# VHH binders against q9xw16: the designs that were tried, part 159

Target 1, 132 residues: q9xw16
Amino acid sequence: MSGWNAYIDTMTAAAPSIKRCAIVGAADGSVWARTEADNVFKASEEELKTFVALFNDVTQVPAKGADIEGVHYVVPRTEESLIFGKKENTGFFAVKTKSAVLIAVYEGPNEVAAQVRKAVESMQTYLNNAGY

## First folded at step 15 (VHH)

Design ia13 (framework vhh_6fv0_2)
Fold by ESMFold2-Fast, scan of step 15:
Structure ia13 (fold): chain B 132 residues (1-132), chain A 120 residues (1-120)
Amino acid sequence: as target 1 above (132 residues)
Amino acid sequence: QVQLQESGGGLVQPGGSLRLSCAASGFTFSSYHMYWVRQAPEKGLEWVSVISGSGGSTYYKDSVKGRFTVSRDNAKNTLYLQMNSLKPEDAAQYYCAKDLPPPSPGYDYRGQGTQVTVSS
């Protein structure tokens, strides 16, 4: 399998409601792997750099929301290593590991959101245990 | 025990206005973002507005932007939705909601809601 793309495949297989996702560097937002072609994750380098910096102080995020792929999401609340947002029938989950940030954009109601969250948190645990 | 109680719905003609209220208790109201969500007959739930705990930030679904205004009174533990220029498509059961703790992210609506009917 090609490097980090195998982890993208694992997450999308576990939660088919994920429409687009990426694994980016926690320090700079550099893309390590992302969905491509018809499911291309479209965030710019500047947007990702801004987004990963939100993890430096997650307590300020609910007041401002978050932007992913040029779409503004309402962030209801945050946890120490978790930011999630909603916009109508779409949403995202982003989790931070030691070296990476995992971002998954999904479509569907709260029932599918729970599956998406489980998939990204499982990968977060795996990567942390692997030293990432 | 978290409790949310909606009121203010009713029958209105197209172009009319209504003001909804939500009385909250059992949690620190000012610490939570609050939502107005609605469900039309035989349709799914959709959020229409959200307001931050402090009241400093508000967001709206595109279809209601410019017509609906959400506000809150943290001293009274009350959330409001001012609805102007109502359309038949706005007819629904309206609920107020607060955020859900993990693992079921999103919003938690617990009240019976208040019905909004738009007809001539």
Scores: ipSAE 0.000, ipTM 0.100, lowest interface PAE 18.2, mean pLDDT 81

Design ia14 (framework vhh_6fv0_2)
Fold by ESMFold2-Fast, scan of step 15:
Structure ia14 (fold): chain B 132 residues (1-132), chain A 120 residues (1-120)
Amino acid sequence: as target 1 above (132 residues)
Amino acid sequence: QVQLQESGGGLVQPGGSLRLSCAASGFTFSSYAMYWVRQAPEKGLEWVSYISGSGGETYYKDSVKGRFTVSRDNAKNTLYLQMNSLKPEDAAQYYCARGLPPWSPGYDYRGQGTQVTVSS
C-alpha cells in the first residue's frame, strides 16, 4: 500500500469517531490517500479542487459554507489553516499543511468533535515538521 | 546502523502473561514514536500498540485494549510490551518498529521479532 495510507490509518486509530477521511494535494485537490471500502471517502475531483481553494482565503468561508461528499456544511468560523463545519450530527475538520490538506468527517456530539480535531491537528503538526 | 532487537517471547497458556522487550540503538530513541506490530502465519502485519517519543501518549488496537500495556525507558533505549490475559488469537511473531508519523502502523525499521505462542 502507499505510504500515505499509513497516515489515514494513523488518524482513524487516534480518533475512532472519524467515519471517513482523506489526504489531498493542497494545490489541486488530488487524492493522495483516502479511506476505502465500507468507509470510502466519496468526494469528487471537482469538489476537492473547489474545497482546497477555500484555503486561499479562509475568512470568506463562514459566509458561504463548504461542500464535502455532496453535503453542504455550515462553517461557523475558521482559523489560519483550519476549516471546520457541521451539519446536524455530522461534521468535519480540514487542515492545511505545506503541501497537503487533511480532511476528516466524523459523527457525534461536541466531545467527539474535540477528539477528532486533536487527531487532525496533531497530524498537521507532524507533517509540517516533516516538510509536507 | 539502526538496530532493533526483540526478546521475551515464548509459549504461554491462555490467560497467561508475557513481557516483551526491544533494545534500540543507532538513533535518538526519544525522538521517535515506537510501535509493536505482529504477524500470525499466513497473515499480514498488524499493529497492536503505539507509544509517543516522550511516552506521554499510547494507543492500542481494540482487540488488545485493557490487556496489553506499552511503555518505554528512554534512558535505556528500551521499549516494552506487557501482555496479560493472553488469548490463542494473540499468537504471532511480535516486532518492535520505528515509526513516523506519530501513530502510523507504517515504519522504516523493524527488528527480527520474537515468537509468542499461546496453547494449552
Scores: ipSAE 0.000, ipTM 0.143, lowest interface PAE 12.5, mean pLDDT 82

Design ia15 (framework vhh_6fv0_2)
Fold by ESMFold2-Fast, scan of step 15:
Structure ia15 (fold): chain B 132 residues (1-132), chain A 119 residues (1-119)
Amino acid sequence: as target 1 above (132 residues)
Amino acid sequence: QVQLQESGGGLVQPGGSLRLSCAASGFTFSSYSMYWVRQAPEKGLEWVSTIWGSGGSTYYKDSVKGRFTVSRDNAKNTLYLQMNSLKPEDAAQYYCAKELPPWGSYDYRGQGTQVTVSS
């Protein structure tokens, strides 16, 4: 949805080191909004469907890892509504709300990762409070 | 340079207990989360447990929750895994691993310690 692009813009403004991100439906991985143009989020519909299903039992994720945009990430632990991973100079944070999953891919040093997590968790709180 | 040395593995009967230790050096131990990971024959590496740097938060693989307890002694630079009520499916090579910040990856280049569960 065009309205959902405002939330993408808010997250990327709060954490400029987010390279690509998306807001997708928690039930099916359908894309509600994503970064476009030079920073297009390139995950396929099937990959996103598989990814959001990971939130049905996050305790199984460390055994297999997670795939985003064709990149395999090692996920050594999860939290109830949070999956995250790091691979070389890239990383991601994904959080689940009532009806959405927010995925942010970033690049940069370790202090950047903390800022990205904070931005994603702030948006998670906002969307949950808004009924999403 | 980061060094991790696991010990405490062995052979136990089903229902038995073992305590694994990991001696760490080469980094500020209390500043990093530590993990226990394991690998059974012909299986991928799987995460078992996490403990945050200050010891304030712990997490467990669902199948070991209530049976395994992770702890750390930051004064001794040592990580522990207390394993109770061991099952045949717990048999694996166990490794401790240091967080590669921000997390979501780890480094486990030690020899590991083998846990065998059989009668």
Scores: ipSAE 0.000, ipTM 0.170, lowest interface PAE 13.2, mean pLDDT 82

Design ia16 (framework vhh_7pa5_2)
Fold by ESMFold2-Fast, scan of step 15:
Structure ia16 (fold): chain B 132 residues (1-132), chain A 120 residues (1-120)
Amino acid sequence: as target 1 above (132 residues)
Amino acid sequence: QVQLVESGGGMVQPGGSLRLSCAASGFTFSSYAMYWVRRAPGKGPEWVSTISGSGGSTYYADSVKGRFTISRDNAKNTLYLQMNSLKPEDTALYYCARGLPPWSPGYDYWGQGTQVTVSS
């Protein structure tokens, strides 16, 4: 198995409510790994480049929202390295590491959102500790 | 020069245990995530486990969860895999591998492997 695909598998195993996810470069939004086939993460290169740039100033994001896979999400608030959004029964968590941005899209209520957040934050900690 | 040398493999019966070691040299061991990867006869490589550079985070393939434990000793530049409740399906050549730098996904160095055979 390729290296970065193992991280996708680890994240989705930790939070089964994740429908699609990706690990992308923090500098340019280039895809390092993503879910594929029936669960393919469909964001374009242009969308991802725009999305990772949001981490340059997360305080601006709640006023504008965020777009992932052509879906506009309301972003109620942000933290230094965390952007999350909601749209009806869907949502996402995105966290930034030194070199990467992890994006996980899920479906479900607030209870499953907590599990997804824990999974992406655990991976964020792991990658930061590994120097990524 | 980066070098990874595995040891600790052997033949065991189902239900047995083995402890694999990987001696690393030629790089700052604590700065890299490390992996165990196996290759069964007639199959491609299968990821088994990952440990972060600090040792604070570990991850396992579903096939080995609850049976295998990955650990590291950064003072000794050594990676370990404790394998319990071994099954015939665990028969494979086991490699340790170093994670790539952030600009390049995947693995960059592998050891020569150590053979694990689980049979009656």
Scores: ipSAE 0.000, ipTM 0.136, lowest interface PAE 12.9, mean pLDDT 83

Design ia2 (framework vhh_6fv0_2)
Fold by ESMFold2-Fast, scan of step 15:
Structure ia2 (fold): chain B 132 residues (1-132), chain A 119 residues (1-119)
Amino acid sequence: as target 1 above (132 residues)
Amino acid sequence: QVQLQESGGGLVQPGGSLRLSCAASGFTFSSYAMYWVRQAPEKGLEWVSTISGSGGSTYYKDSVKGRFTVSRDNAKNTLYLQMNSLKPEDAAQYYCAKELPPWGSYDYRGQGTQVTVSS
C-alpha cells in the first residue's frame, strides 16, 4: 500500500524523538514504509523476516535478545504484542497489529522512550481498529 | 523512598548453588517487574533475569536458562534468584533492580551482593 508513508509521518510528528522507524508486514517482514534520507531505517530483508517471526512466540525473545539494523538489543521482557529493547542510550519499541509490525528506534533518556512508546502504541490501536 | 537490599552472595565451588534475596521497600512491589542484573570485573552491567509484577511470567538470559530460577513473594516484598550449577563466568556483583516505565531500564539498584566461583 502506497499510502503507508503517511503513518510514518504521523508517528514522527507525534514523537519527534523517534530516530528511525518502519512499518513492515507481519507475515514476511516486507517493508511497507520507513523513514528516509538522513533518518533511513536500515535493515536487511533477512533481518526483518527474522524479527517479525519473533512475534510468533514473544516469550522466547528475552533469552536471545533482538537484532535491528545490525544492532543487538537486550530485551528484558515482552508483552503479547510488544517487544522492546535497550542498548545503553538507544532503544526500540516494536508492536504487532493484525497484519503489520511497527518498529521505532530512539536515542536518549527515559522521557524520550516514554514519548516513543506512546506514539507506537497509539498507532497500533489505530491500525488495529482500521483492520490492519 | 525506593530501597533495594541484596543478600545471599558468597564463595562457591564450580557446580555449586546459591540463593540470592532482595528486600524491597518504598513502592508498591507487586505493581512492577523486577530484574536481576550482574557486573563482572572490567565488564558492563549484564541483564540476567526478569519476573513480572504478579510473578506469572519469568525470563532469562540464554546462558543461565535452566540453571537459574527467579521468584518473588509479594506479601513479603522480596525477590529471589536461585542459582544452580554455577560456572566461573557467573562470578559477579549481583543487583536487583526495579523496572522504570516505560520499560527496559531502571532508576534504582541496590548495593549488590558478591558471587565468587573458584576452587
Scores: ipSAE 0.610, ipTM 0.824, lowest interface PAE 1.5, mean pLDDT 88

Design ia3 (framework vhh_6fv0_2)
Fold by ESMFold2-Fast, scan of step 15:
Structure ia3 (fold): chain B 132 residues (1-132), chain A 120 residues (1-120)
Amino acid sequence: as target 1 above (132 residues)
Amino acid sequence: QVQLQESGGGLVQPGGSLRLSCAASGFTFSSYAMYWVRQAPEKGLEWVSTISGSGGSTYYKDSVKGRFTVSRDNAKNTLYLQMNSLKPEDAAQYYCARDLPPWEPGFDYRGQGTQVTVSS
């Protein structure tokens, strides 16, 4: 019901291989919007608070990996505002804006991952320019 | 105001190389994915390549893959396209374009473009 759900819908329309996603507050991991029903994003408040704190020093993340929805992902490398994780044929992209973190969990090979990353980065630029 | 200015085009023989540049201003360059697009005479606008805001991800049209390399210098607000092994079918007006939200169609290209001619 929030306006933020329109952004979730836009990302999933642009990259249908996104299975679950959320937009959360960068400061505390509070959920602004997430996918629901059969593709509900199930991360706990504690997990999201821990996850967004990873952006305080992304250089440490590859050594430890990252947990989303109770699933541990290998993080091979990071960029200043991007954490990318992979586990077999599943993965995630998480990007930080000024006030938000976008998290998209997907399934599929590298070609699918490329489309998901494009959608998430496009939304990141839009939100940054909108002041978020 | 968002401004994009392309340069580096010219006349080259088949098999030759050119490096195109795009100078960007009026927005936070590093926050936007950028595109190279081209328009040949009497043809539609064709997407050529994409580079993410960080430069960490690049994508290419199949016909240019292995020959073209897109890159960016975020400190200089400049986008580049290195074109090697140029073919006659690469002749076109080349434009750089700023990313739009996924729900908006097309490309945000604003400059005059730079002309690439391949002839011997």
Scores: ipSAE 0.000, ipTM 0.098, lowest interface PAE 15.1, mean pLDDT 83

Design ia4 (framework vhh_6fv0_2)
Fold by ESMFold2-Fast, scan of step 15:
Structure ia4 (fold): chain B 132 residues (1-132), chain A 120 residues (1-120)
Amino acid sequence: as target 1 above (132 residues)
Amino acid sequence: QVQLQESGGGLVQPGGSLRLSCAASGFTFSSYAMYWVRQAPEKGLEWVSTISGSGGSTYYKDSVKGRFTVSRDNAKNTLYLQMNSLKPEDAAQYYCARSPLPWSGYFDYRGQGTQVTVSS
């Protein structure tokens, strides 16, 4: 495992309800690490490029929603460096750091969502402190 | 130029302890997460531990959790790995590394390594 895969492993261990996740470059959406095999994160380079650009103005996102892995999510609101969405019993949390965007897709009720958010925000804090 | 220099390896019996050190230079040490990775003979490189730039967050490979502790002294630009309850499967060349971006399974910035042998 690469060093960036260690962050993926840490997030999934902290929140086992994360089905798929990735760490991508904030500037271009390039994949640094993602879940693989049975849990492979299946977003195209073009989709990721479009997605990370949403962080240029998060206030526009609730009006249009967001697409991840070809699935359209309703985004009820955003915070400065956080975009999250919901579609039935699946959802995602995405956070921006200095150089990266972390994306975690999960399944489950609101209790599960809270755990996933905590894991993603903890990793955001860690990466920002590490200079990423 | 980034330089990383490991030390502290040696021969120890199962159940013993070793403390590895890594002296870093050529970059703002406190701004970077640091890694310990290892490679056993005839095996690939494997991740062991990560520590955040501030030292406030640490992460471990499952098989070493509870036995190994990573720490850093940013005033001295030094990274440490305290290894307790060493097992034969921990025998490897240990490297400290800075996360290279992009990482495709190798490190541009890692030291020459320090050898850890576990036998009786």
Scores: ipSAE 0.000, ipTM 0.143, lowest interface PAE 13.6, mean pLDDT 82

Design ia5 (framework vhh_6fv0_2)
Fold by ESMFold2-Fast, scan of step 15:
Structure ia5 (fold): chain B 132 residues (1-132), chain A 119 residues (1-119)
Amino acid sequence: as target 1 above (132 residues)
Amino acid sequence: QVQLQESGGGLVQPGGSLRLSCAASGFTFSSYAMYWVRQAPEKGLEWVSTISGSGGSTYYKDSVKGRFTVSRDNAKNTLYLQMNSLKPEDAAQYYCAKGPPIPWSGDYRGQGTQVTVSS
């Protein structure tokens, strides 16, 4: 068993439409765990630092969108601890906990998006309850 | 395979200093935040410090702020913890880790290095 990679494995098993995902530090975007090998999450440390800073004021995000893995996503709206984006048949969900941001990139129609959101929010609840 | 090897522990008097090192291999060191955690006898793992992959951000347990400094040398795949003004409560086995300490199975951390603070 591994530390934080067990959570990556849990999320991808719960929602197989997740193509790539990561758990990063909320303060700086430092990678705690991510999908690897054929499913490697390829965001740079600088991009992730910029991305997690979006949670400082989520109300500004719909006007400018968000960049993940060099891909610009349209963010139609945000919730207090949730940013999600769409680009054609791809999208992402990102949720903030006390200390972390979970990012999941998926491909597929709206039905799979609902599965991915549920998996990410379930993990958010678990980590918050664990003090993270 | 992730390999981490801690060194630099020892016996020190209260108010003394030690510098811990962690040699890392088996992963792209600069791409990951690194952690120092410690465990005193009959106690759980306690987070001490975090440093981002670039070294641009550092975080500390409140009780060690101003006394401990974490740093890294990405060219050497080495993590450091400079410990100044050591107190009896700092006595513990110190470990470096690739990820945060909980949940933890022992994967991603080395054998540890012992720090003892004696009168």
Scores: ipSAE 0.005, ipTM 0.188, lowest interface PAE 10.0, mean pLDDT 83

Design ia6 (framework vhh_6fv0_2)
Fold by ESMFold2-Fast, scan of step 15:
Structure ia6 (fold): chain B 132 residues (1-132), chain A 120 residues (1-120)
Amino acid sequence: as target 1 above (132 residues)
Amino acid sequence: QVQLQESGGGLVQPGGSLRLSCAASGFTFSSYAMYWVRQAPEKGLEWVSTISGSGGSTYYKDSVKGRFTVSRDNAKNTLYLQMNSLKPEDAAQYYCATSLPLPYGEYDYRGQGTQVTVSS
């Protein structure tokens, strides 16, 4: 367990509907921390490298969607530092900071999605202010 | 209250041009990507183009690349689509769209549309 797992724990405590999440390096997708054991975030290093590269040009993502943990998500739109997607009752929010990308996969309706987005964006703000 | 209002559609001959506009209100326009989507008779909704909130990045459906140009004027809360070299298969109802913080579905926030007809 790294010190970065404390931030994973903070996000999951703030939004219990987060099923799996990770903090990865923005440049290469290297895993800094992720949920483990029964809630293990199951993205390969190569998948994560591909995913973080989407932040180099977020406007391309809605046409192609995004793959996380081998699951293809429809991405209806993006914002400068935010990619989010939906597939039936599941979804994700991914935000980029200076040095990291935070990825949270959740399950539940739109009210749950609002809480997950808030938790992820709060952590994004915290890490940016901390120099990450 | 999100409102999107398209205009600029009409009848053109193949090879003609049209410029579509979309007036947006009820949200912080410059903070959100905008989309052009279209629906032909008896067809589903089809994505055409994306422009980032800042306007710095654009993306297009393969069949319209080189012919269509999306742009925005954030000071006027207006989105544009310049359509050149129009083909019969471009005939459709054109909508501007956005998706605010939560995805309720694909392109849930869209206007009433503007009709583009291409015929000789």
Scores: ipSAE 0.000, ipTM 0.175, lowest interface PAE 13.5, mean pLDDT 82

Design ia7 (framework vhh_6fv0_2)
Fold by ESMFold2-Fast, scan of step 15:
Structure ia7 (fold): chain B 132 residues (1-132), chain A 120 residues (1-120)
Amino acid sequence: as target 1 above (132 residues)
Amino acid sequence: QVQLQESGGGLVQPGGSLRLSCAASGFTFSSYAMYWVRQAPEKGLEWVSTISGSGGDTYYKDSVKGRFTVSRDNAKNTLYLQMNSLKPEDAAQYYCAKGLPPPSPGYSLRGQGTQVTVSS
């Protein structure tokens, strides 16, 4: 009904520590929705194309890290359909659905990271069940 | 401004085929997943099929799997549902729908639908 922005709002309501997030196409990194204004997700289309291609072989990602919004993150490990990274007090979780990639950038300690991961994985499950 | 126009319904005998079309306008068609939903007499609105914006991923209600095929032509802003081996239980008003509903039950229906009747 509201379009894809409603799902951004749902994730940020569930985990207020999410600073910026986006939903992008898994095949091409095209932006379906992103946080805007004071919380604008600043990744370029070219960066997003590179980022979503990481899901083609997640086992390679810990060796090279990942770039989001021009920031290089250390990726300590990956799981099937999940890439997460850290840089000091900042981190991200990215999950792949059947046709989308959800990216959430957060700031805070490990307890905050757990809440963000839960919100992103809950949305991943919802979208997969809805046929995305 | 969003417009959806369904067509292709009709009367068919059990085992027959129909191809439904949905002409879309007023939005960037390729950016949205599309749905086919139907409403039979005495029943609520039920989901039938989903197709991703690119057309690369398709999903079906279990009872139509193997018989129905959803597809889209993004150059023409048109969604299709090929219905084979039709059964009396498939008789319903068929609607196309744009995007995901919010995280709550319900659909945003804009068109008047197209009626599918299955009888001898």
Scores: ipSAE 0.013, ipTM 0.182, lowest interface PAE 8.4, mean pLDDT 82

Design ia8 (framework vhh_6fv0_2)
Fold by ESMFold2-Fast, scan of step 15:
Structure ia8 (fold): chain B 132 residues (1-132), chain A 120 residues (1-120)
Amino acid sequence: as target 1 above (132 residues)
Amino acid sequence: QVQLQESGGGLVQPGGSLRLSCAASGFTFSSYAMYWVRQAPEKGLEWVSTISGSGGETWYKDSVKGRFTVSRDNAKNTLYLQMNSLKPEDAAQYYCAKSLPPPSPGYSLRGQGTQVTVSS
């Protein structure tokens, strides 16, 4: 299988409020690693293909929102390589690297969101520097 | 040829400390993230800590946060794990591992490991 699980473990260790997360290919949304079992990241291959395509033009995303794991999130704004969304007490941060998209779904208030964002941005920097 | 040589393990009492070392050769050490992983008897490999190639970023398994500190000396091609407040659940064979070069994911194990035993 894939050694990418080490990066999943690293992100969830950095922000325990991450409920589910995945590392997927930026070109196709193929899953490289994800949380499993009781914390399974359950987005379909087709949904992930659609999701990663949002990074082709992030300026369009706030008007439409984004779907992850069959849940529609309001996306209040985007940054060049960052899409984040909120739905009630659930939210996500997704960041794009050269070859990957990191997606982290969390539950909790705004201070939790800040920790999750920091964790995914740290991993984004690491993977970009590693050539991913 | 990639070579990784772990050392520093031993027998300690609960609450004790150990410092593990990993001497690396056969690759440009500073260009690769390094990992500490462990395996207890009858259990699978468990990730413990990661340090970036530069040493600027570190990550830890939740149960070791605040107790373990990973560091590296790129001039000496050496990786370290300082383990404080050791618990019986930390007893395991500890291995250092090198990240695989892009685009290959993960890490590879090359060392024999170093045994950590916590009496209780």
Scores: ipSAE 0.000, ipTM 0.162, lowest interface PAE 11.2, mean pLDDT 83

Design ia9 (framework vhh_6fv0_2)
Fold by ESMFold2-Fast, scan of step 15:
Structure ia9 (fold): chain B 132 residues (1-132), chain A 120 residues (1-120)
Amino acid sequence: as target 1 above (132 residues)
Amino acid sequence: QVQLQESGGGLVQPGGSLRLSCAASGFTFSSYAMYWVRQAPEKGLEWVSTISGSGGETYYKDSVKGRFTVSRDNAKNTLYLQMNSLKPEDAAQYYCAKDLPPWSPGYSLRGQGTQVTVSS
């Protein structure tokens, strides 16, 4: 539908284990695009505003974890523009670009996690090169 | 002005192979991910493959995984799609695109594409 949904489609096609994902504004957490219908990404505007603010100092995140869709995830470590979390056999990867944050929630073992990380980092590279 | 010119299509029998090319100009090719999309007669546009600017990352539609390989030669500003084990379902007009959103100049300004026909 929206132009940004094409990027959602690309990521989910690349890593089918992505259950839900979204592209949100880095400054305010506003939703630009998200998975819909049976795979709707359900994070509130307030939760997303809190989440994107974590990128202001990622080094503090492992101590407190992160909340997405009302689910609290353990964050084992962070990188400059990457936050990822785990809870049981579910998890997420979130990457920051110049103007956006991409969030992908997945389910599965470590092999699945690696595929999801590759998908979101590839899109991060594309969006940064496109000026986003 | 972004210009994309596709070539390499043709008629093949099921199980055959084709290599499509896309010559790009008017932008810094290596800085952008590129896409292959296709449209069968009386069908909508369908995403087929994505390749990152460096060529290090590739993505495929489920039905073509293991059969199609996207690649690029940044020195020649050329994008490729190697299609092996072609099936009748792969018959379509194939287009290369600089961006997926319909408002992107590269996508909306795509050339005539290259026709792929698969029949015995």
Scores: ipSAE 0.000, ipTM 0.126, lowest interface PAE 16.3, mean pLDDT 81

Design ma1 (framework vhh_7pa5_2)
Fold by ESMFold2-Fast, scan of step 15:
Structure ma1 (fold): chain B 132 residues (1-132), chain A 120 residues (1-120)
Amino acid sequence: as target 1 above (132 residues)
Amino acid sequence: QVQLVESGGGMVQPGGSLRLSCAASGFTFDDYEMSWVRRAPGKGPEWVSTISWSGSYTSYADSVKGRFTISRDNAKNTLYLQMNSLKPEDTALYYCARDIYEGSYPLDYWGQGTQVTVSS
């Protein structure tokens, strides 16, 4: 029940197709925790600051797409507090809580994407209920 | 095999309400986004609304926002669309669709459709 890395471990255990993920501050994109070593989440602090600002108006995102780890993703549509993107056989789900943004990058077929979304939305609900 | 069966359509006057249902079978319903799509006579398909696998997130086309509510019952494998303040422009064949992550137009699977007619 200590350290934000435990939540990273929980998400990757719930959806093994998550290749890399991070929990960042909603206000500034500051990294609270990320996958490391062979699965290091490679986004720069400047990229993350730009990314979390997308949640200020998600309706604009499908026209522009989104950049994560230097990769430009097509964003087909958004929901309030959720942005997801696709590029070839990879994609991401990002959700906003009160204080954080959770980002999960995955690789695999469409059935895998549904399971990754489930894991990310479950963690979002948990963190919101915990006051984050 | 994936099967989607819509029901609940009918004829109603402007300002009226209808509730559509979609019964899903042949797949794990709670693993997929579900959408409502409509097709008016002589026009292409128009996306109406999407709901996440859990029901926690919903999105709506600007034309229906504030009037329509999408919901789901995962225990019954059923998707719903509550339509209030109906307008003549809402007249269309309404389809239930399974919308997996690559879901754009066209969506993954579509049902047979249920006709909604709004006339004065």
Scores: ipSAE 0.000, ipTM 0.170, lowest interface PAE 13.5, mean pLDDT 81

